# Ledger of designs, part 4: VH-VL binders against o81304

Target 1, 187 residues: o81304
Amino acid sequence: CSIFANPAQRAKRKLLELISEEDRGLRTQKDPKKRDEIVNAIESMTVIGRSSITTDDSLSATWRLLWTTEKEQLFIIEKAGLFGTTAGDVLQVIDVNKRILNNVITFPPDGVFFVRSDIDIASPQRVNFRFNSAVLRGKNWELPLPPFGKGWFENVYMDGEIRVAKDIRGDYLIVDRAPYNWTESFV

## First folded at step 20 (VH-VL)

Design A2
Fold by OpenDDE, look of step 21:
Structure A2 (fold): chain C 187 residues (1-187), chain A 122 residues (1-122), chain B 107 residues (1-107)
Amino acid sequence: as target 1 above (187 residues)
Amino acid sequence: QVQLQESGPGLVKPSQTLSLTCTVSGYTFTDHYIHWVRQAPGQGLEWMGWINPSGGYTNYNQKFKDRLTISKDTSKNQVVLTMTNMDPVDTATYYCARDSGDYLFYYGMDVWGHGTLVTVSS
Amino acid sequence: DIVMTQTPLSLPVTPGEPASISCRASQSVDDWLAWYQQKPGQAPRLLIYDASNRATGIPPRFSGSGYGTDFTLTINNIESEDAAYYFCQQYNNWPYTFGEGTKVEIK
């Protein structure tokens, strides 16, 4: 039954198992039942993390995408091949002290699409963000893109390993702490 | 012209609660974080905490977390600091300061109030 | 907490000469460092942010340098009006912390 005494750990494990074969959410787009199952698991995590603070210093990290329902990100990941590349890690780089959030889609070895944003800690779990700029970068070139708007996400669960979030669009995001720190570099 | 002004009692008795008000003018009040910083006589500066532009979230120095509250009254363009259980050691000039950023990067505290001296004494 | 250590704590300077104040952080703060000037009876005034950027209205004779743990505020061609305390502050980590302050005195 339970080798895990902590309900949070059991729920977390279940969630991670559910998303493990979903290719960051690509497969889930075609499987509503699986989506619902994952969403239900996320809701359970939401309850578990209801009283936690998920916007303190522990939020500062390079977060790596494990699963999402966000169509824009999934589209980029899915269609990368059309442009002769493959999407690598999808990251959210957050620094709460510096009040920055960078959304990053890597295209190894040298390609990267990233969006710079500023953030506001709106509550113990909510982060407001405003996009300032976007850049598509290759090995020896850079293409600035117009920035997007603003929004928010709520970290409904976070621990030393993963973060589960709901955003203004009603999308879900599951990320883990990347084994490396991503930093913006300039050509 | 951006201005911040602290107001409140200059004298507080031990164990009483301090309430200070920072009145802000000269810019959109809801655009910036507001910090509280204090300075004991002849000493350095100590960061106490900030409140975000909307007033919905605060960040406190752990030293003061249990007895410090910062709030906003947007209708009055005021930020209020409340600190309980005042002690003589809390005697200091208290400053409110505007964060350089709204939702943007922090570039320091670019505008300060004149500060208000609070003496804790029986 | 990150400890900010300033040296010297007192700095007498002859008018026209340069003054340099050091600020050392107990751990790296990258370039998230500010310098403030505080004259007697006044509130601090922001001089430098992000280690090397002058705030609005700050004269060019004020400059900041450094990255990581070691930072320097330099006042070139010191003037009598520059007599004040100077504080460094890191904003890389909560809580934000200040140096002890350096008193610059004009000889």
Scores: ipSAE 0.036, ipTM 0.659, lowest interface PAE 5.4, mean pLDDT 91
Fold by ESMFold2, look of step 21:
Structure A2 (fold): chain C 187 residues (1-187), chain A 122 residues (1-122), chain B 107 residues (1-107)
Amino acid sequence: as target 1 above (187 residues)
Amino acid sequence: QVQLQESGPGLVKPSQTLSLTCTVSGYTFTDHYIHWVRQAPGQGLEWMGWINPSGGYTNYNQKFKDRLTISKDTSKNQVVLTMTNMDPVDTATYYCARDSGDYLFYYGMDVWGHGTLVTVSS
Amino acid sequence: DIVMTQTPLSLPVTPGEPASISCRASQSVDDWLAWYQQKPGQAPRLLIYDASNRATGIPPRFSGSGYGTDFTLTINNIESEDAAYYFCQQYNNWPYTFGEGTKVEIK
């Protein structure tokens, strides 16, 4: 029973500690020093993960948001109360073999906004994506929205529990594997 | 009517620090990234980096990483380029340019300043 | 860094005739490529983004094509005002990089 984690385990625990009270990033927006600490911890994870392949089949999962710097996701999370709801889990649902990625914001009990994307594996750590459709759905209704845009992200670290990514616009994402599978099934 | 305008010194001595200001108007300052691009006389364009004015976060060309700082002043609608330890090879016209895309998407640099020539000479 | 190589470096043209400029990337940039025009003493002007989409206000005589590593800017019905430098720019990865430029001159 060793209580001393190896360097990789220590770096991972430090990162998870730093983000744990940040309200998925809402509090970080107001604290540049905290952001710098988290980015330094992400650099440590990047070094640990540099030689790994993070785009294999183990990328296929329902991933749940722990922390991000992405402004539009944080705006939606922060302002959901203005629309009579709160943001639930924020998800990234990936299937590498089907070349699919869905970005999902849940609004319990029945609301969801999700964006469907096609993906391609561009390198051992890089995924290219292109949005192809979007949907806003409530209990008894669904509103399709036109798709727009493309980009890439790099998974700089991934293990059986978490994934750490950066994207083309310089934003960061930290997610864990959800204990459930999200599907877009209706009823 | 979107406009960008660079301002700053035209002459800098070797080893001095350059400070250039890009003032923007005609749109919401925090909606678009701002890039800095330079062009040595008779040569092509070189991307230096961008800033996201919403949070002040930056991305730099690694060539400049130890000398370059891009910052913002939202109250003045300004982006500032600071580059230390200037050398004669840094003589160029410096442009600021507006990123045409949304936060997720890049569609080129759609609006450019007029550029300011900076000469580095003893 | 992704190196962008343009050919030709100098292109004499006759008004009313077509012209083509080539841009080759050192590795695939998919269609993440822009073209700019720069007239003497002026800042660059965006012509084309995503390899083939004309920017707002750009005349239809300008068109772009290509995917991966090989790209072409075509100017149909050259006008005397088209005398300028033309640059490609990739935005597939940081740092963003430009071609060396092609000088289009009226013959």
Scores: ipSAE 0.488, ipTM 0.804, lowest interface PAE 3.0, mean pLDDT 88

## First folded at step 21 (VH-VL)

Design B5
Fold by ESMFold2, look of step 22:
Structure B5 (fold): chain C 187 residues (1-187), chain A 122 residues (1-122), chain B 107 residues (1-107)
Amino acid sequence: as target 1 above (187 residues)
Amino acid sequence: QVQLQESGPGLVKPSQTLSLTCTVSGYTFDDHYIHWVRQAPGQGLEWMGWINPSGGYTNYNQKFKDRLTISKDTSKNQVVLTMTNMDPVDTATYYCARDSSDYLFYYGMDVWGHGTLVTVSS
Amino acid sequence: DIVMTQTPLSLPVTPGEPASISCRASQSVDDWLAWYQQKPGQAPRLLIYDASNRATGIPPRFSGSGYGTDFTLTINNIESEDAAYYFCQQYNNWPYTFGEGTKVEIK
């Protein structure tokens, strides 16, 4: 044993505190100092998570956005008011066995921006993905959009509550496990 | 017409700091990452890093992590490379290059500046 | 770092004939690979991305193939203006790395 009890819990708590007032990253994109603090905290989580397998069946879940640096996603969230609504939960729905990832931005009560992707496990912490379709959906309508693209992300830390990821474009993602399972009910 | 142009000193003395500016035009500054790539005389290309201008976020080749800073000035449509403690082995042509970001993903560098030769010598 | 090895380093060609350049990665880069052309005194020009997709404005005589560690750039019906250096570049992992280049010369 060591006199340094619970270093992992302290690092996790610091990260969650740092992102808690950042409006999923909208405020962070205007505050470089805050971003640097959060990135430093993510590096601490990376050290804690090294050598862990973060791509097993426990990755299969509905994951809910807590914080991100990805600018286009943040733009969509911020500009939801142009559609007379606000962005609700922002989700990654992953099923490792079926090799799928769905990115979902919800717009209550009935709106959805939905991106379907294929995935494969590239290493113990790395997932490759390829987008194959996207739609913008309202209550009684659906507009298919033509996506293409690919990339990877690495889950540098994952536990029963949260997942911390970094992608090939240098963007970060912090998510928690949603208390529900999102399903695509229309297609 | 999309254009990138590097500018800065052609000569730098050893141990001094290099500052190069990439001025972009013909597209929305925030829409594309900017990369810096250098090419020593008679040698291949070496990726140095990129900046995402929309937030100023950067990623550096670890070889340069202690000496390299990439920054931006949105009001001037400029990206700036700063590299400290220059050495004669850093003599190279320095290019800025635009990321082909039709989507948010890398598909190569589709537009390059003309490059600027920087010689590090007494 | 992922090392990209090109062969040959020098390739004499005859106009109208096909030519091929090989690029080998020290570990798999899947299809995260680009090809560039560089003429003397000029910046590189993107030819191919994702191993096999031609960039905008690139003539159909240029094609790429491969997956994993072994890649090929093929130039069909070589034209005299194709004399240049050609570089492969992987973007599977940071740092992005380039091959040493292949000098294509008209015989």
Scores: ipSAE 0.438, ipTM 0.785, lowest interface PAE 3.5, mean pLDDT 87
Fold by OpenDDE, look of step 22:
Structure B5 (fold): chain C 187 residues (1-187), chain A 122 residues (1-122), chain B 107 residues (1-107)
Amino acid sequence: as target 1 above (187 residues)
Amino acid sequence: QVQLQESGPGLVKPSQTLSLTCTVSGYTFDDHYIHWVRQAPGQGLEWMGWINPSGGYTNYNQKFKDRLTISKDTSKNQVVLTMTNMDPVDTATYYCARDSSDYLFYYGMDVWGHGTLVTVSS
Amino acid sequence: DIVMTQTPLSLPVTPGEPASISCRASQSVDDWLAWYQQKPGQAPRLLIYDASNRATGIPPRFSGSGYGTDFTLTINNIESEDAAYYFCQQYNNWPYTFGEGTKVEIK
């Protein structure tokens, strides 16, 4: 018996295969067919996870970006070179109990852009968030930026390895559990 | 100033396909979502769908999912709506509208076209 | 789909008096709610977003309140130019949905 005999595991495998060479979504921006294929796979995962709770304590983690359609993140990743740097891991750090969400873009070795947010668990799958502050940090400097806005995302699928989310803007996010825990002091 | 303008045929026969164009100006075309909303005569507003700033993703009202397509022509700063199998019940003023945010968050539709009346009749 | 119900559907108002329009959602939309004004022969205009924030250029006499399922648009010191239809719209869930509209008439 294959380890992918379970429909959920098969769907997950297919999704991960589809996004594996898409450079976190950069390549998909100009490939509508591939994007549609990935979206369809995500929708399949949505159905699989429809009745699951994806906002409990298991949501608390450092999540690492695997693929997204979100333009701002993709833009930063793509254009980092113009500023003499390269984007590293893109993270979403969630603490459900403390009701905090930090969005992080690293620029190794010393650079990081992160946005602090408060979150509200709105439903078994829905997370509302509001930005509180944003910081761009280098090795020996820090620049606070004015954050604005609020939003929500729904974790339509989550397991011990990955999380798939849809947000208010209609964007998709696929993340895995990072092999490390990011903290604000981390650079 | 930011402007949106709908254009297309004012009359469509039943079972035919409607094609409307939304021409935008006054801002960077790739910065905002574009929505389509229609309003039957004397009735309320009905959200049809939107296209994201890049034009790479669309979201449709399920009511229209089988016959509605929204696309972008970036070279012309245009968003195009196509809807197949038109019926007299589809008679309405059709609006394109810009999302108020620069892709980050949805805060409503802050700029609307003047709308174009489409009558479906034999 | 989330159903947005407006009351009243018709609201005659005397100039200088306030007007209040109610919008009820069939389920919670948090504060993901907008109000629009549509004058005769014109396209809708955004008045309020996120339930209580005035859009750019909107006079202070327009205000929004509410959270969850019950929302109110208030127009203080009604002017003749405020004669219009007013619509609420939720953007908490797809598809986005509008209320039926309320016709505000000046007596």
Scores: ipSAE 0.118, ipTM 0.742, lowest interface PAE 3.9, mean pLDDT 90

## First folded at step 23 (VH-VL)

Design D1
Fold by OpenDDE, last read:
Structure D1 (fold): chain C 187 residues (1-187), chain A 122 residues (1-122), chain B 107 residues (1-107)
Amino acid sequence: as target 1 above (187 residues)
Amino acid sequence: QVQLQESGPGLVKPSQTLSLTCTVSGYTFDDHYIHWVRQAPGQGLEWMGIINPSGGYTNYNQKFKDRLTISKDTSKNQVVLTMTNMDPVDTATYYCARDSGDYLFYYGMDVWGHGTLVTVSS
Amino acid sequence: DIVMTQTPLSLPVTPGEPASISCRASQSVDDWLAWYQQKPGQAPRLLIYDASNRATGIPPRFSGSGYGTDFTLTINNIESEDAAYYFCQQYNNWPYTFGEGTKVEIK
């Protein structure tokens, strides 16, 4: 009797082990071999989850970044110090019923950059999104940014703990369910 | 102004490999996706594939059964299409087109090359 | 693959009158729908994106509407220069797919 008897559990375990020391993807940027290994593991997860629905109500959650290849997020995380701050949790907050997706980069204790999006469920695994606003906020200040663009991602695997996604740019996202619910704070 | 231009052989023999080049000018080369679309004589448009701004990601129409490769040469501001095992049915005008979106977003193909006719014949 | 079906395939129009072309998707494409104009010997030109937004430089007489599976391109007060083929294209799912094209002819 093994807790990893299920193929999904085995693949998931392997994936989590691979990304555990990669600092949300920063280290992997300089390690193509490791990146490829992670991508291969993601592809295994993709096969496992190919017939699953990953866009139902269970998608609604505060998702916390574990690993990504998305360069913009990684850049912000890496270079936050240049601006006198440090990146905290990177979140993707989804509410399927309200058709909302917020991408959030926190800068503890009071800083936050977030982009508001409307979403539409395109398929059992695909979510279309449209950015409609963005805000950079400090403790007592707020800088609104103009809305821009739209895109999609596919949740190729999702369970009660993690979600694995691919987007049009070929980037990958691995997130877990955050231990807290992020909500927008007002100045 | 933004311009795309396809170049390559106008005639290819059956079973040979087609190589087309899309030369881009008038904007930052790495900002947009590039698509390849073809159109057989008197027929509609067929999407072939896409390459992302960095050149590290491609997606292909599975119809081409791995015959198609799209690559990017940033040093030359060029996107290259390679298609193996050409057949007369592949006779078409081939277009490269810029995605109107930026690195993440898509708003359609806003700039097209003039197209290049490729005839596959013995 | 998502099949895009255009109707009609041929549309004769009198100058000054409106023209409407329908595009139906075999499944929902939300508003990820573009319209293109193609004149003989030329490359397609983007007219509409996101179902209803005119591309830069496109005259106001061109408009798009629809969401999900049913879309319409409308050309108001059609001009002789509008004689062309018109294509819809979805970009909601891989592979991207085009409609068959509609030939708009000026009477």
Scores: ipSAE 0.018, ipTM 0.646, lowest interface PAE 4.6, mean pLDDT 90
Fold by OpenDDE, fold request of step 25:
Structure D1 (fold): chain C 187 residues (1-187), chain A 122 residues (1-122), chain B 107 residues (1-107)
Amino acid sequence: as target 1 above (187 residues)
Amino acid sequence: QVQLQESGPGLVKPSQTLSLTCTVSGYTFDDHYIHWVRQAPGQGLEWMGIINPSGGYTNYNQKFKDRLTISKDTSKNQVVLTMTNMDPVDTATYYCARDSGDYLFYYGMDVWGHGTLVTVSS
Amino acid sequence: DIVMTQTPLSLPVTPGEPASISCRASQSVDDWLAWYQQKPGQAPRLLIYDASNRATGIPPRFSGSGYGTDFTLTINNIESEDAAYYFCQQYNNWPYTFGEGTKVEIK
């Protein structure tokens, strides 16, 4: 029992402050010290949420990337300019009831890369996923890509605003609830 | 009542290794981070390092990084500080202190041990 | 490392009068700032956390203020028992760092 009021809020505040200038994790790739600080803060959040359920219906949302260590996503974000585009919001769209997870990287105004997945709730905090398709889409074109892989992530903390997750690869994810709902469109 | 107590040798010879133990009581041992702080005679406070509740994470002041190790013995409710190659300049009162919460960067140190004086002398 | 600079280093105070101690950080520490009291032969005691919040059991005559780089500990209506060293400490960045300490003496 802490003598201080609302430790979760302070922890959350600190975490958000730490990641606020890290450009979704791009800057942190070159700053191991900062990475360690953020990771350690995430571990603190893990403790806070250790007994919480983070896989119920409240998980269903369009989640927007705030910070990650996932190299593939960061690579796409960083190198988008090489292809004459810029990465917009990076999203993770989850529908618990439909058991669907879409990982989305937008390239405004019309470009999008998304991976469709099936999910299974493995525990109060763990979600198993399996990729089943992927596409790169422009305004008037679509390029199917071969999906690969399966894995899991654990939501170690989640509230009405943010979600903090660890995955099977040892990567970290911090997302907030996007102010809009992303849905797959058709060309 | 929450209590921390440092124990170890009061005298260490130069180049020898210091081992201090912080025994905690009055709360769940794995709920709080533990800090080590030292204070040379008549001087200010110097933060040395921290260990998280599980014992799986430590962070050290770079000044001591190569010499300092902090570990936990959960079975004994103890945190152990080990510092190698002691020098007379390391003469100080050594404190273990509990972080007010179980989170990093969030709170101050709300409970301190009484401190133990360690003198490094030949 | 963030350097914490306290002023003054020595502060004689008459009982009943207020005492103010300044703590300046070399860079912003937001409100991640604590104040400690240390009496001779004793361990430090937490007074203030998050720059302005009194720890449990701390008398109202102790107050903290500030944000960013400049912080102040104020002791109103100082009592003889308040004779001690006072330290500020930032916990915004590793490593944690303390001020030099201010010796408050009762005249």
Scores: ipSAE 0.013, ipTM 0.593, lowest interface PAE 8.7, mean pLDDT 90
Fold by ESMFold2, last read:
Structure D1 (fold): chain C 187 residues (1-187), chain A 122 residues (1-122), chain B 107 residues (1-107)
Amino acid sequence: as target 1 above (187 residues)
Amino acid sequence: QVQLQESGPGLVKPSQTLSLTCTVSGYTFDDHYIHWVRQAPGQGLEWMGIINPSGGYTNYNQKFKDRLTISKDTSKNQVVLTMTNMDPVDTATYYCARDSGDYLFYYGMDVWGHGTLVTVSS
Amino acid sequence: DIVMTQTPLSLPVTPGEPASISCRASQSVDDWLAWYQQKPGQAPRLLIYDASNRATGIPPRFSGSGYGTDFTLTINNIESEDAAYYFCQQYNNWPYTFGEGTKVEIK
């Protein structure tokens, strides 16, 4: 731990510590005090991140879920055991140049649910997206699902390590850059 | 048959705290976010805030900063609006409304309650 | 806050003919816009979302158009039951904001 951390680095460290044992948000759903602490920490990050450009090429990455309030993702993660598995990494895979975003929930060893979207950069902090298709895949099978609607999110903070976003319904997403690239290929 | 119903006092004195309840039926409580919207007599609609029923996360119109709390009681299928320090300017019909959104999107408020008129006077 | 300005504020209409209501945003809201109908003494009803998509159960005589700052709700073949207030609502920015409303009246 650095004794000379900048105020912004201290705020980031506080946020990351607050979310570290929250099971990507499942525990936070049942803990109003922790919820309030995390939301307050996110507001501090929002102040730090104002006016930064978050939608250039640096947004292109495989982003790995650290914490979210989004109920549909959390429901799927929690109920993975109903289907004889557990949720692995949950990802947001973005390629700004190709204008794509894939939302991914993995179910080891071979399962995945993912949603394909195209994106449009609306501002230095704002991404609009439209869902094109969804897939539930197992080892040697794949079930296509119909597309849903569209939405937007704003990155309220982003640096070389993490990204904090708030979406059209007011849900938060905190992600880091995965040490791998995810692709939808059958391998 | 999806239904939302507001309930609470019709008259509140200035400086008192208002508590309104939105009771939902006809769908699973956790499936949809709930908004609160008010309408002063003869005036337009004003968005107050939203609650995520799966965790109780809220997002408020900053106009109501520090006066407004939206909370939930899952066992009763209820969302509760609490607003402190009421003023005659807060006289309005208060609506709860169901968010029609799903995973990362929003496309309006598809089911509204009938509304409840709250008058703030001495 | 994004201000939504509706014109006209009052619109007398003749049954069987079309009517149009305009909604102008103080800055771009892309197509993050909804239209609601509110009959006197009743709660609002969602008509249009994402500027141009009809909500479930809404008759095809209602249509929406626009992008950016200028939006139009069109009601074809006005029926007597269409007498109501009509509101636009943007959801591009927090807080969500509504237009002042347009009162549609049968002549």
Scores: ipSAE 0.614, ipTM 0.850, lowest interface PAE 2.1, mean pLDDT 88
Fold by ESMFold2, last read:
Structure D1 (fold): chain C 187 residues (1-187), chain A 122 residues (1-122), chain B 107 residues (1-107)
Amino acid sequence: as target 1 above (187 residues)
Amino acid sequence: QVQLQESGPGLVKPSQTLSLTCTVSGYTFDDHYIHWVRQAPGQGLEWMGIINPSGGYTNYNQKFKDRLTISKDTSKNQVVLTMTNMDPVDTATYYCARDSGDYLFYYGMDVWGHGTLVTVSS
Amino acid sequence: DIVMTQTPLSLPVTPGEPASISCRASQSVDDWLAWYQQKPGQAPRLLIYDASNRATGIPPRFSGSGYGTDFTLTINNIESEDAAYYFCQQYNNWPYTFGEGTKVEIK
């Protein structure tokens, strides 16, 4: 018996409304009140998502960044704007069956920075990952970069539209399912 | 040379609020997350929380969530620990420590401050 | 909270010989585990991360091993300067937690 019809949908709408004008998190960095409201809304989503399996085949998608607290991604997005270009879509491309995850930052029309990772499913909500390589690519050139390390994140909420995650350092990620598939191409 | 230095009162009365400052130098303040860890006399280490200095985002050990605030002052290269309603069981050496992680991962705490002893007594 | 149990709590050692310290987690922490050294009157020093990787500047006589719930720090060719407290720390779950420590003493 439910006293609160559509509480999950209401909580989801509130979170999406709170993050909608935050420039993927850049504006939130300077607004403690908005920060606290968004974090509280994320904790509500965590309660709603408790005990669900968020690592099944439906995790396989091209995920597009809506909002994050992760400082390195936000720095890259901010720096692009300062130098006369704009970061395009920021993506997390996951294929659970192939055990891969690619983090991608696009710089239209031809630029991309991406990080290749292997993953494994550690529990119903936990993904472990290890970075293999990173690449900065332009129209006719490519610069390999050697990332090292590994980490984990937990998908604390996932549905047909969005995913909310918290990682090993406590940073948050909110993404939606892109209407396209991103693939690495020859250059 | 990377340095972290804690400062604050050595003695606090029960029920008072503790404020400790961690001043960092030798690197860009926003590049590394900062942890607070305490150690009661003759005992092990207890993790209190972490701050992302770029946006001020924090994660706390739930044991302290209602009493603990970790904040920053970027202009002074400082992280501040504030803890309300102090009790004699909170007597400990308090450390700030630099997270050695980068881009989505954690490698432990590679640089620690000297620590500052805080005694809670009437 | 994940409880980290260290054994032994006190470990007398002879210089030149190997020593080992055990750390057991109350549930699996995979290899999300670090080891720290703390000499008397000093702050902790990171030795090992990810169960087996030496931190920068750590001598090769220190090594770590283990996965899941059981972990070992091994110190080969003990030196007098190795007298200290040694702590494990897990980072699989929030909050991060430490073992209570092992006091390593000469002789």
Scores: ipSAE 0.624, ipTM 0.849, lowest interface PAE 2.0, mean pLDDT 88

